# VH-VL binders against Large ribosomal subunit protein uL10m (mRpL10), part 58

Target 1, 224 residues: Large ribosomal subunit protein uL10m (mRpL10), of Drosophila melanogaster (Fruit fly) (q9vpl3)
Amino acid sequence: RGKINIQRPKAPHYERARVVAVTQPKYPELPKAKSCFKTRAERTQQQQENPYNEIIAREVRNWLDHSRLVAFFHLSSITADDIFRVRVQLHKQNLHLKSYGSKIIEQAVKNTRYEAIVPLFHSNHCIVFSPDPEKTAALLRIVRRVPQMVLLGGIVEETMLSRNQLVAYAQMPGLHAVQAQLVQTLSQAPGHLIQQLQAHQNSFVQVLDVHAKNQMNEETPKST
Key: E = the ipSAE of ESMFold2; O = the ipSAE of OpenDDE; V2 = 0.75 times the mean of E and O plus 0.25 times the DockQ between their complexes.

## First folded at step 5 (VH-VL)

Design x76 (from x51 with heavy chain R59Y; framework fv_anetumab)
Fold by ESMFold2-Fast, scan of step 5:
Structure x76 (fold): chain C 224 residues (1-224), chain A 119 residues (1-119), chain B 111 residues (1-111)
Amino acid sequence: as target 1 above (224 residues)
Amino acid sequence: QVELVQSGAEVKKPGESLKISCKGSGYSFTEYWIGWVRQAPGKGLEWMGIIDPSDSYTYYSPSFQGQVTISADKSISTAYLQWSSLKASDTAMYYCARQLDYSFPLDYWGQGTLVTVSS
Amino acid sequence: DIALTQPASVSGSPGQSITISCTGTSSDVGGYNYVSWYQQHPGKAPKLMIYDVSKRPSGVSNRFSGSKSGNTASLTISGLQAEDEADYYCSSYTSSSTWVVFGGGTKLTVL
């Protein structure tokens, strides 16, 4: 038998259970029979008035207020196993992958300095939160191996950064003062930043559409 | 070309220290973790532990916790497996292999380092 | 100690197909889709043949396929060839403290 190492109390089954508990989706109450007859507009209005959205919106606001690193991603189709594996990798680095509906995001950031992020969530998306901005490099290393997740941009030390600016920040490890100065020099006005982030999102969606069509038209070669 | 090259065979006496190496090339060394696998003569494979070279985070299988030390030097793209005091039962082939993390497969393997401990 | 159960040996003739089983628990094979299969020729390092239950790395013959049902994963080799003769090990992620667990290995003989 091996020695007990008190300095390493973490076990993978415990960490996995923690990640599942933290990232596990909460299921809303099943729609009432009458909701099946509602128009899209009526369902949208009723969803807007859902009191559970207020609770979740407060959770989102809390994550935004208490995270020094927030990264926004477009999320393509991904299996439950693959997303779970990503969540486990991220959680090990104190990076928390969350997915929220666009209306909940809008409600959470309405009348706040973060209201400008709302356009990023018009398509399938996810957000990664962390209290440690130095984990930006670790985040991008992990996500680079997940082609279904495409970086749109983020917030570092309350400063909104484009994709390229966030990548630049990640490439400056080792000197905290240099990293802080970089964040300051890379900052932009919210309106201009959102236009840049939305342009990247639109370009990626276009590339995905072209790629999907090419994949559907191609036969996978069965070479050994 | 992704390649892992391990140090040469070692013949040691019980109680001696040993440090074997595994050098990665053809990829970004800090983007992947290095796992260590032991194979006793004529026996199967045993996973020993893993290291993330980017921050030197390590994790050990309980049967190897306290028995070995895994380390890495990212400046020379090399991972290490070390014993402070070898035992005859440490006689085995030791493989290093690349893993994206603990839940991913060992996709590229070193050629192995044979460690023989005898008096 | 090994946690995953494999048959000690399996045999087949050239051109036939064989299946190797790998049985674990709900904390490894049954709980996750992170099962890998490795081929080891005598005196050589193992080679990854299958990962994530059924996925095949680039360069691995399509004669190798993987599947899983409950707590048992299976490696199937079709169109057996002489060079397939080797030891085969299954491996799984586990929620227990070992993180990665191997099977005992199966010796494949082609006759």
Scores: ipSAE 0.006, ipTM 0.486, lowest interface PAE 8.8, mean pLDDT 78
Fold by OpenDDE, second read of step 6:
Structure x76 (fold): chain C 224 residues (1-224), chain A 119 residues (1-119), chain B 111 residues (1-111)
Amino acid sequence: as target 1 above (224 residues)
Amino acid sequence: QVELVQSGAEVKKPGESLKISCKGSGYSFTEYWIGWVRQAPGKGLEWMGIIDPSDSYTYYSPSFQGQVTISADKSISTAYLQWSSLKASDTAMYYCARQLDYSFPLDYWGQGTLVTVSS
Amino acid sequence: DIALTQPASVSGSPGQSITISCTGTSSDVGGYNYVSWYQQHPGKAPKLMIYDVSKRPSGVSNRFSGSKSGNTASLTISGLQAEDEADYYCSSYTSSSTWVVFGGGTKLTVL
């Protein structure tokens, strides 16, 4: 039995060679490891095209669209435990604390009415969402005690507010209270005006009456 | 008009206890915090700590942690700064000031309380 | 340690404009526009002059203005008057330290 020359195997019979040629698995060319030479820009772009990021971006948009109160915070060195504690407190007030990457936020608000908020997201951030703008005071009360959460600004009733404006808003009486005050003020205005107008007329009439009485007293001839 | 009125000057000996007061008026006392600031003679301002009078939440600067106690009585719109045992180094002017929270300025100040600790 | 550095003293003549600088050692001091300026006359309590870098409280003269560039905040006093002679302190909230920090103060002399 001739030593199988492993170095130069005899060419197989032409029929076998044909079968072998046809049955050779065509392995797809291994994608050239383009991945190693992807520029930081390409990697960033690929990260942007991550289907997962798109889903999260959509979520962010949904939160923005359905929230009447949105507050933006910078997060300093805060522990997970501290964040959790704050989250629980906020949740009790129907306030939802979320944290998203800056890139996700950019993607989420791109070509939307919210694009103006992008400059606020230059570091670690969190966002608090609420369907109720009346919860602004409650929100501020909670987060004021968390020095690691720094209020940057927010959106209330589709209006972007600065930090100071949010504080001012929170200090305002409720809409109903303001309306009640307005109604009271408006209701009192006509009464006061009428009183003032009548006061002058009454004073004038009194002066005329006194004058008339004095004239009558002068015309009464002393019947000697 | 917003006003903070502090208690009068104090002269004490080392080892004595002291409690000074700051009374707020002209605003809702519980809506703002009260900060305390120390100024040693001829020195700069030092932030000591802050209190939320609404529930007496307090926070101290690390330099003053355990050295002083800040408290408040919201029923009389008054904040307090107290020492259990005074030191000569506690000699300073002490100011209370209104502060909305940590990130807001001290917008209204008391007139200051001079504390002198001498043997 | 987070520190705010101010010049020890500045001087100017009446009618001149002077600037007092406040430089933070930490990037955090510059990160948020929570810089305030206080004026203190001898024997008096400090008075807030500028907050949030450039905002002026009601009742404060428009001669006082604030700005910030990088980690340095500046207080500018235009049309210097004798009454402006005082100590000036900058302050900032630092989220990293979670307390208010004051600068060392600057003595302004009107010549």
Scores: ipSAE 0.387, ipTM 0.705, lowest interface PAE 2.1, mean pLDDT 85

Design x77 (from x51 with light chain Y34L; framework fv_anetumab; at its last look DockQ between E and O 0.02; V2 from the best seeds 0.00; counts 0 for: pae E 11.1 > 2, placed apart)
Fold by ESMFold2-Fast, scan of step 5:
Structure x77 (fold): chain C 224 residues (1-224), chain A 119 residues (1-119), chain B 111 residues (1-111)
Amino acid sequence: as target 1 above (224 residues)
Amino acid sequence: QVELVQSGAEVKKPGESLKISCKGSGYSFTEYWIGWVRQAPGKGLEWMGIIDPSDSYTRYSPSFQGQVTISADKSISTAYLQWSSLKASDTAMYYCARQLDYSFPLDYWGQGTLVTVSS
Amino acid sequence: DIALTQPASVSGSPGQSITISCTGTSSDVGGYNLVSWYQQHPGKAPKLMIYDVSKRPSGVSNRFSGSKSGNTASLTISGLQAEDEADYYCSSYTSSSTWVVFGGGTKLTVL
């Protein structure tokens, strides 16, 4: 399973209104708390942008729903030519680099277990999507040569992973049991992203450290 | 266990060439990059650059670009730092350390190679 | 050369707690959660003590903790022991053209 879309049941007495609501065109609501402080130009800009926000948010949800690998990056200033070259390299590996505004990300992940990722997008960011989680190693090989892109973390098989956990996933394909444990623990716990990622990162790193030390000890000559 | 072993101390005269080494063991050498860090006597740490041993891709700090060459031989799990012409100001301790890329920590360090350049 | 700002020295007594600061800019410490701390004993190689602001590698005592507020990262050592006497360096990723930057270092004396 690689889908991130969680269906939420609605109250039966709202079922008729719900059907009507999903067929009507919707424009994103303006943030009411800030509208009193907006200039005329800012209000006009918000109105121009709002009609497309829900359409783009649906695009993001579609990418999340159909991607078994999602990786999040800080993105520093980069030229159009340089980012185009990166997009081409990633596309050859079925990796799709997308950039979305923070409000659109928030709208896309609201009412899902991934809403906790919103704080990652308060600065410049981009996202890489792929239907193939085996491409994680190829992704990390390509992006580490792009110093403007800094890995924040990701989602693999519907499980949120820290940057260190995602790297470990790419490097240790023989540890599928550990990956399954992370999937189970993170997919069911309604916790804060930072706390969950920090707690499980230490456990995962320690398991990898013990595994690596055990493998080295087994390969060491047993003389004396 | 992960270990990085560096070559022994060197005493050289200005104008001489030098190549020091850093051998990795206990992990997949090509899955990690090797960073080089300089520490002048009584001074702090300076990041010099990094190499991907899988294809010898290098990136240097601007202060060291053109001053040194970083290379690697993945067949013997060894990275190198070299100078074509040493200066007295190159006198320092040089460390190699394992690093995934620029944004990851230097997690295991070699013991250091002391390079002394004097007339 | 661009370096993160650390105090030159800090001192404490056994059993006490001390904090070492590391101040940068929004392009390094303030912009990213990519701060690490290294311990260096005289004549020895540095050892990674903290990474990603607050995380400990395997084998590092829980007496060592890290935090960050704005452009300043901090390393806190509780229950000071004689073996903690060393130089401590912070480091950060930077979006500036240097990519990796170190602090000037702090000498910890355990009196």
Scores: ipSAE 0.354, ipTM 0.699, lowest interface PAE 3.3, mean pLDDT 79
Fold by OpenDDE, look of step 6:
Structure x77 (fold): chain C 224 residues (1-224), chain A 119 residues (1-119), chain B 111 residues (1-111)
Amino acid sequence: as target 1 above (224 residues)
Amino acid sequence: QVELVQSGAEVKKPGESLKISCKGSGYSFTEYWIGWVRQAPGKGLEWMGIIDPSDSYTRYSPSFQGQVTISADKSISTAYLQWSSLKASDTAMYYCARQLDYSFPLDYWGQGTLVTVSS
Amino acid sequence: DIALTQPASVSGSPGQSITISCTGTSSDVGGYNLVSWYQQHPGKAPKLMIYDVSKRPSGVSNRFSGSKSGNTASLTISGLQAEDEADYYCSSYTSSSTWVVFGGGTKLTVL
């Protein structure tokens, strides 16, 4: 009676293995947390004028109104796991990744200052919200590594920015750093001016001194 | 001024290993990615892959996956393209270029490195 | 496979305007304004001429312009000069492929 090695069970006979493989209960993949980005098809079907859509639209408006940084992304086919990973990374930076149907967005921004964003939502999309515009660089750093996310543009401090403008914004030194630089530059300006003025004065005095010395030498009569 | 300087031309035999370099200057090396582009003689441009020098994150085009290795040393602002075993078909001009990410253009290019693989 | 198709060659006389087309096989290529154009002179590295369909980098002549209609991007060179003789490549990123694709290139000859 061959000792059943429980640690390394012998592979079953090929026929048994086939039966086992076929009879293995396909456990339904754990329902991907409802937080999974719904496929476009799923989103379109649910977009019936449901009171629920109004609630979601209000949510979107709330996010827009309370966010100082909003970034819009095209989202191509991406796994729920990958989205989750990105979401976690963003969340650590106080960045909130959300996905809404295009109709919901349209409804949310209708007759608002945000209406101009509607054309960005022709396909699958996601939005990142943040109360902190200084997190723009962090946001871009994270999403750059997600090839399925393509930056379309954003809103920073109530200003709509193109994708390039958003990148440029992220590359700018912080306001305080810029202010500090400005102060430094301004503080150096008077010193430079004074130096220039002094240099000119000194030069002038030197020229006058030479002139005076030359005149004194001409006035010494050769006492023959 | 942004500049990418590549290593010199290489003449190799099939089966040999090769590592070519691309040094970036005039910008923050870790803020941009480096892409590699192949151009076979008389042929068009082929995007090979890209690296983020900040943490050496890499991605390859399917055609080049497993064929080459892209690496970087951020301490010296240098990216590398290497082969473990060269083939005659690897004969080409290789360009490095600065690229912010996948969706941005290759805005600055190296001068290119000609690799000739001949028996 | 996502491919960008360019004409093999285009020619024009000095002072004329020429257009090079770049057509994507996928609707995705047309869906995003992520088309770039590169100029390559013989024996030289490519140079970025246009990005995001129609934007010019600093230092690029205003004679170069880009546009897109449907799945076709176009590079227009106005006031053609002898120095414009080069190979031109279009490029695009598609989120579907998740890599950069180049067109086959177009040889521009100035007659």
Scores: ipSAE 0.630, ipTM 0.815, lowest interface PAE 1.0, mean pLDDT 86
Fold by ESMFold2, look of step 6:
Structure x77 (fold): chain C 224 residues (1-224), chain A 119 residues (1-119), chain B 111 residues (1-111)
Amino acid sequence: as target 1 above (224 residues)
Amino acid sequence: QVELVQSGAEVKKPGESLKISCKGSGYSFTEYWIGWVRQAPGKGLEWMGIIDPSDSYTRYSPSFQGQVTISADKSISTAYLQWSSLKASDTAMYYCARQLDYSFPLDYWGQGTLVTVSS
Amino acid sequence: DIALTQPASVSGSPGQSITISCTGTSSDVGGYNLVSWYQQHPGKAPKLMIYDVSKRPSGVSNRFSGSKSGNTASLTISGLQAEDEADYYCSSYTSSSTWVVFGGGTKLTVL
């Protein structure tokens, strides 16, 4: 009943624990995101190991199935330090930067409405996945400081969007209203991407065909 | 309006511990990082480090690693700068400032906390 | 830590234009468009004046402008006024081990 809780000596365990905790070294926490961005050599190696390609293709398919936002970028020369900083910044916004070989992407989207994206991956590239389509504005804000990442287009709520459409989507303040109208208005976006890619391809092929005809000698006898 | 309000001036002796605070208001505290900047008397600005209050992700300038601890309590929108054992060379003005990350500008600054450490 | 190089002081008369330089390396000022400028009056916290080399935040006078050439960024103040007398600091993102670096500061005196 006396002077309980007025002046108590510190328990030996408490005092010892206090001193140990204060004197323990402190270290900065490492970045939470590990870089998994692949070099050109690593992408080539995966393409040579065919059984591993299907495992990685299933990973890509899982990302596509669980992401309401997907953005495609052309990636020019960038230092490992810079891409790591970008990956960390994106990860803090629930945006996941990935890169895969073009064959793996082709396997992942085969027989899907996303098959039209395959030509985008013939050059050096990266992809950003997120479950949060509301993060589109944050994505664009972050990458505008990274001139090495050039936006090509994306997928929002299973609808393919061009570069300009994705930028316009990011500027909309009423996300639910925009998402509803976007699905209605842009349901034919895959057809437009195919036509645009085919038109560029046809133009290039036609220029080559005209040039080849102008240079070719038509004289080759055929037996009858 | 975005505001960063820091704790008051401190007068300490070498070897004492100290924890100063920076309370953010007028914005979503966890969507921005808090950077810390030192300014010794009559000297320039030095970036000390940064924290993401949402998950306590922290980076330090090499000059300050192991010298201070940066922490945050997101439930009260407050970041902290802490010394376990002050040195006379820690005498300086300490500012907190808002950044999106370490590559973005310090767009809003606290009023500063003057720390004086003398024998 | 490595500081960006600024002149220790600069002066000008009211109505004149002055320029404050900030010189770094290809790992910071030269390599990125992520240079900022801060104004600090005596006894006050710094204020952001310019970011991303040349952009002004809301509420900053258009008398302040920024530019960059090679490894050198510049802050230009047109139409000097007495209230412009302050210390000015540049800063940059860096790929070196320091992440963020400030300049040494420039004292602007308005004659």
Scores: ipSAE 0.006, ipTM 0.454, lowest interface PAE 11.1, mean pLDDT 77
ESMFold2 (binder alone), look of step 6: mean pLDDT 92; pTM 0.944

Design x78 (from x51 with light chain Y34F; framework fv_anetumab)
Fold by ESMFold2-Fast, scan of step 5:
Structure x78 (fold): chain C 224 residues (1-224), chain A 119 residues (1-119), chain B 111 residues (1-111)
Amino acid sequence: as target 1 above (224 residues)
Amino acid sequence: QVELVQSGAEVKKPGESLKISCKGSGYSFTEYWIGWVRQAPGKGLEWMGIIDPSDSYTRYSPSFQGQVTISADKSISTAYLQWSSLKASDTAMYYCARQLDYSFPLDYWGQGTLVTVSS
Amino acid sequence: DIALTQPASVSGSPGQSITISCTGTSSDVGGYNFVSWYQQHPGKAPKLMIYDVSKRPSGVSNRFSGSKSGNTASLTISGLQAEDEADYYCSSYTSSSTWVVFGGGTKLTVL
């Protein structure tokens, strides 16, 4: 069917608008005469406390704890219809696209091995979760069509991988020994992820990048 | 042996249509996208757009949206750049290059197709 | 379309080191680590020399290196050789509607 008029794009937009309205606390202007025992600053500070953040932070920790594949992306401006279509394609592969505020992510990963990812979320972002690391190749094929989503890196089997390392992992799904070796090389402190996005800290990754490129550069043998 | 081979030079008059080609070999054609880059005589490089040959998904630079059409035929590992009506300002060298997506480099380049549009 | 700023020309003598700058904004060079450098000899197609700011493709001399500070990326060529004489273009991913942007190009002369 070329034209399917369904309510799927409208429902996510409506839900998102309601969530935004709920999560943006409204601070009413209080008459000064009724607040003689507290300064306006003290009342404003109390009203700025948001217990909703802890509930969602627990949800994020649950996703991290139960996902063997986590990929994080920079997200530039995208329409609700376009992101909904991406979500549908990802869901068919058991890939779950989630968006959380940077403060919530910081709260979720604070004092965990994943605290190093916080700087990646200072700009607009989204995260894809999956219990199945074999879906990394499917994820990258889908996301390549979305110029608004730029891969920053990920976590596979609890190991932080840079963008190039995640691409290399996706290109070698049948080489379990090589994948395990990549994971082991990168199983050091979480802070190495940020440095690897900025500089080459690991010669093994360069070797795998070359190997991955050689696999993409298919060669036909001479006929005999 | 990754190679992109482009069609030969073209000399056309304003208002004529044109379709140039870029054939990939030595790799899985549908695993990579093909970007198109224009270079006017004596000037720099300008990115025009990109195609995913697996399903013909395209994106264009705003400067070229509506001016050109990018297409591909995965059965013969060939991408195309076409004009419905050429202008003298279309005179340039046109390169195709392999690109995994917008954030990855253009890693292998075709030799270029020179298009000259004059009366 | 030229969005990234490069010097029009640079020059050096054989054996010297030279640096070419590429300046953009927080929406391209400053915002992401997706900067590439291309070498173009007269009448030839461009060749990828550096990608992801500092990485070299297979077959590219280790005399070529890349770096970035803030909104400015730099290509450094050490041990300058006659064959390095060419035009050099930087390129970056951009979150703006153009998705890929090139610099104006720099002519390197080896004296």
Scores: ipSAE 0.023, ipTM 0.528, lowest interface PAE 6.4, mean pLDDT 79
Fold by OpenDDE, second read of step 6:
Structure x78 (fold): chain C 224 residues (1-224), chain A 119 residues (1-119), chain B 111 residues (1-111)
Amino acid sequence: as target 1 above (224 residues)
Amino acid sequence: QVELVQSGAEVKKPGESLKISCKGSGYSFTEYWIGWVRQAPGKGLEWMGIIDPSDSYTRYSPSFQGQVTISADKSISTAYLQWSSLKASDTAMYYCARQLDYSFPLDYWGQGTLVTVSS
Amino acid sequence: DIALTQPASVSGSPGQSITISCTGTSSDVGGYNFVSWYQQHPGKAPKLMIYDVSKRPSGVSNRFSGSKSGNTASLTISGLQAEDEADYYCSSYTSSSTWVVFGGGTKLTVL
């Protein structure tokens, strides 16, 4: 029984060699883990190309496009329970609290009219969306009691507002009330003007009447 | 014009209870918070706490938690600061001030109430 | 504990410009611009002079200005007048705290 040379095995018979060649499992070349050498930049770019990120970015865009009120908050360390509580309170007012990563926001608003908001997202943030700009006061009332939520600014009716401007907006009377007041003011303006214009004329006429009466009284000869 | 008017000076003994008042006018009382600030004689300002008069939401500084009670009556646009048992160390000037929220300044101040606690 | 540090005293001559600093110990003070400055004359209530680091309320002289660099806020009074002699307090709110913090106060003397 010849010593099986394990160092240089004899070539198998051609038929066996053919079978072995055909039956050799073609293992797919293990993808060279190029991933280990990807620079942080490449990893970040790959994360940007994550289909999930695109979906979320699309969601963000959708919220932005359909919201008439958008408020941006810095979110400090807050418990899940506290966030939930705030979310519930906001939801009761048809206000929707969302939190997105800065990269997602960047992707979402890239080459859009909302690109100007990117600098606001330098840390942990949350966004509140509403279809109703009249809910601004309600929003501020709720979130001002949450010290972990810091108002940075917002968008109301497609206008970017600072924190102070949002507060001012919330304090304004409703559009209808303002319009009503404007209409009332405008309706009163002509009347007042006419009155002022006529006041001098009426005064002049009165003076003339008095003068005329006095002259008539002087011309009545005392019939002796 | 926005104005906060506080109650007059108080002279009390240790162990006595005290309630001082701050009445707001010239603005919607329930839209703003009222903060209380203590100033001991010759010392700096100390923020004590704040109240939302709309629903009496209250928050205290840690140093004053449990030491005082802040309350409000929105029907008469008045906020209160009260002690159940005064100490000599409570001798100070107490100010109320309007504050929109935590992140906004105390923009209007009362004239202050001097509280003197002496045996 | 969040603390704001102010110099105990500053002095200047009429017409000069002086600066009062307010330094926060917490990195959070640097994160948000919620610094306010109050002026207090002897026996009087404090008056808001500056808010949001650099904004002036209505009725406050333009001689008062505020700035911030890092964790230090500054109140600058230009064209110093005798009436400016008072105690000045900085104040800030941080998201890590649910209370307002005052600095120790600075006594400004006009020489």
Scores: ipSAE 0.678, ipTM 0.835, lowest interface PAE 1.1, mean pLDDT 86

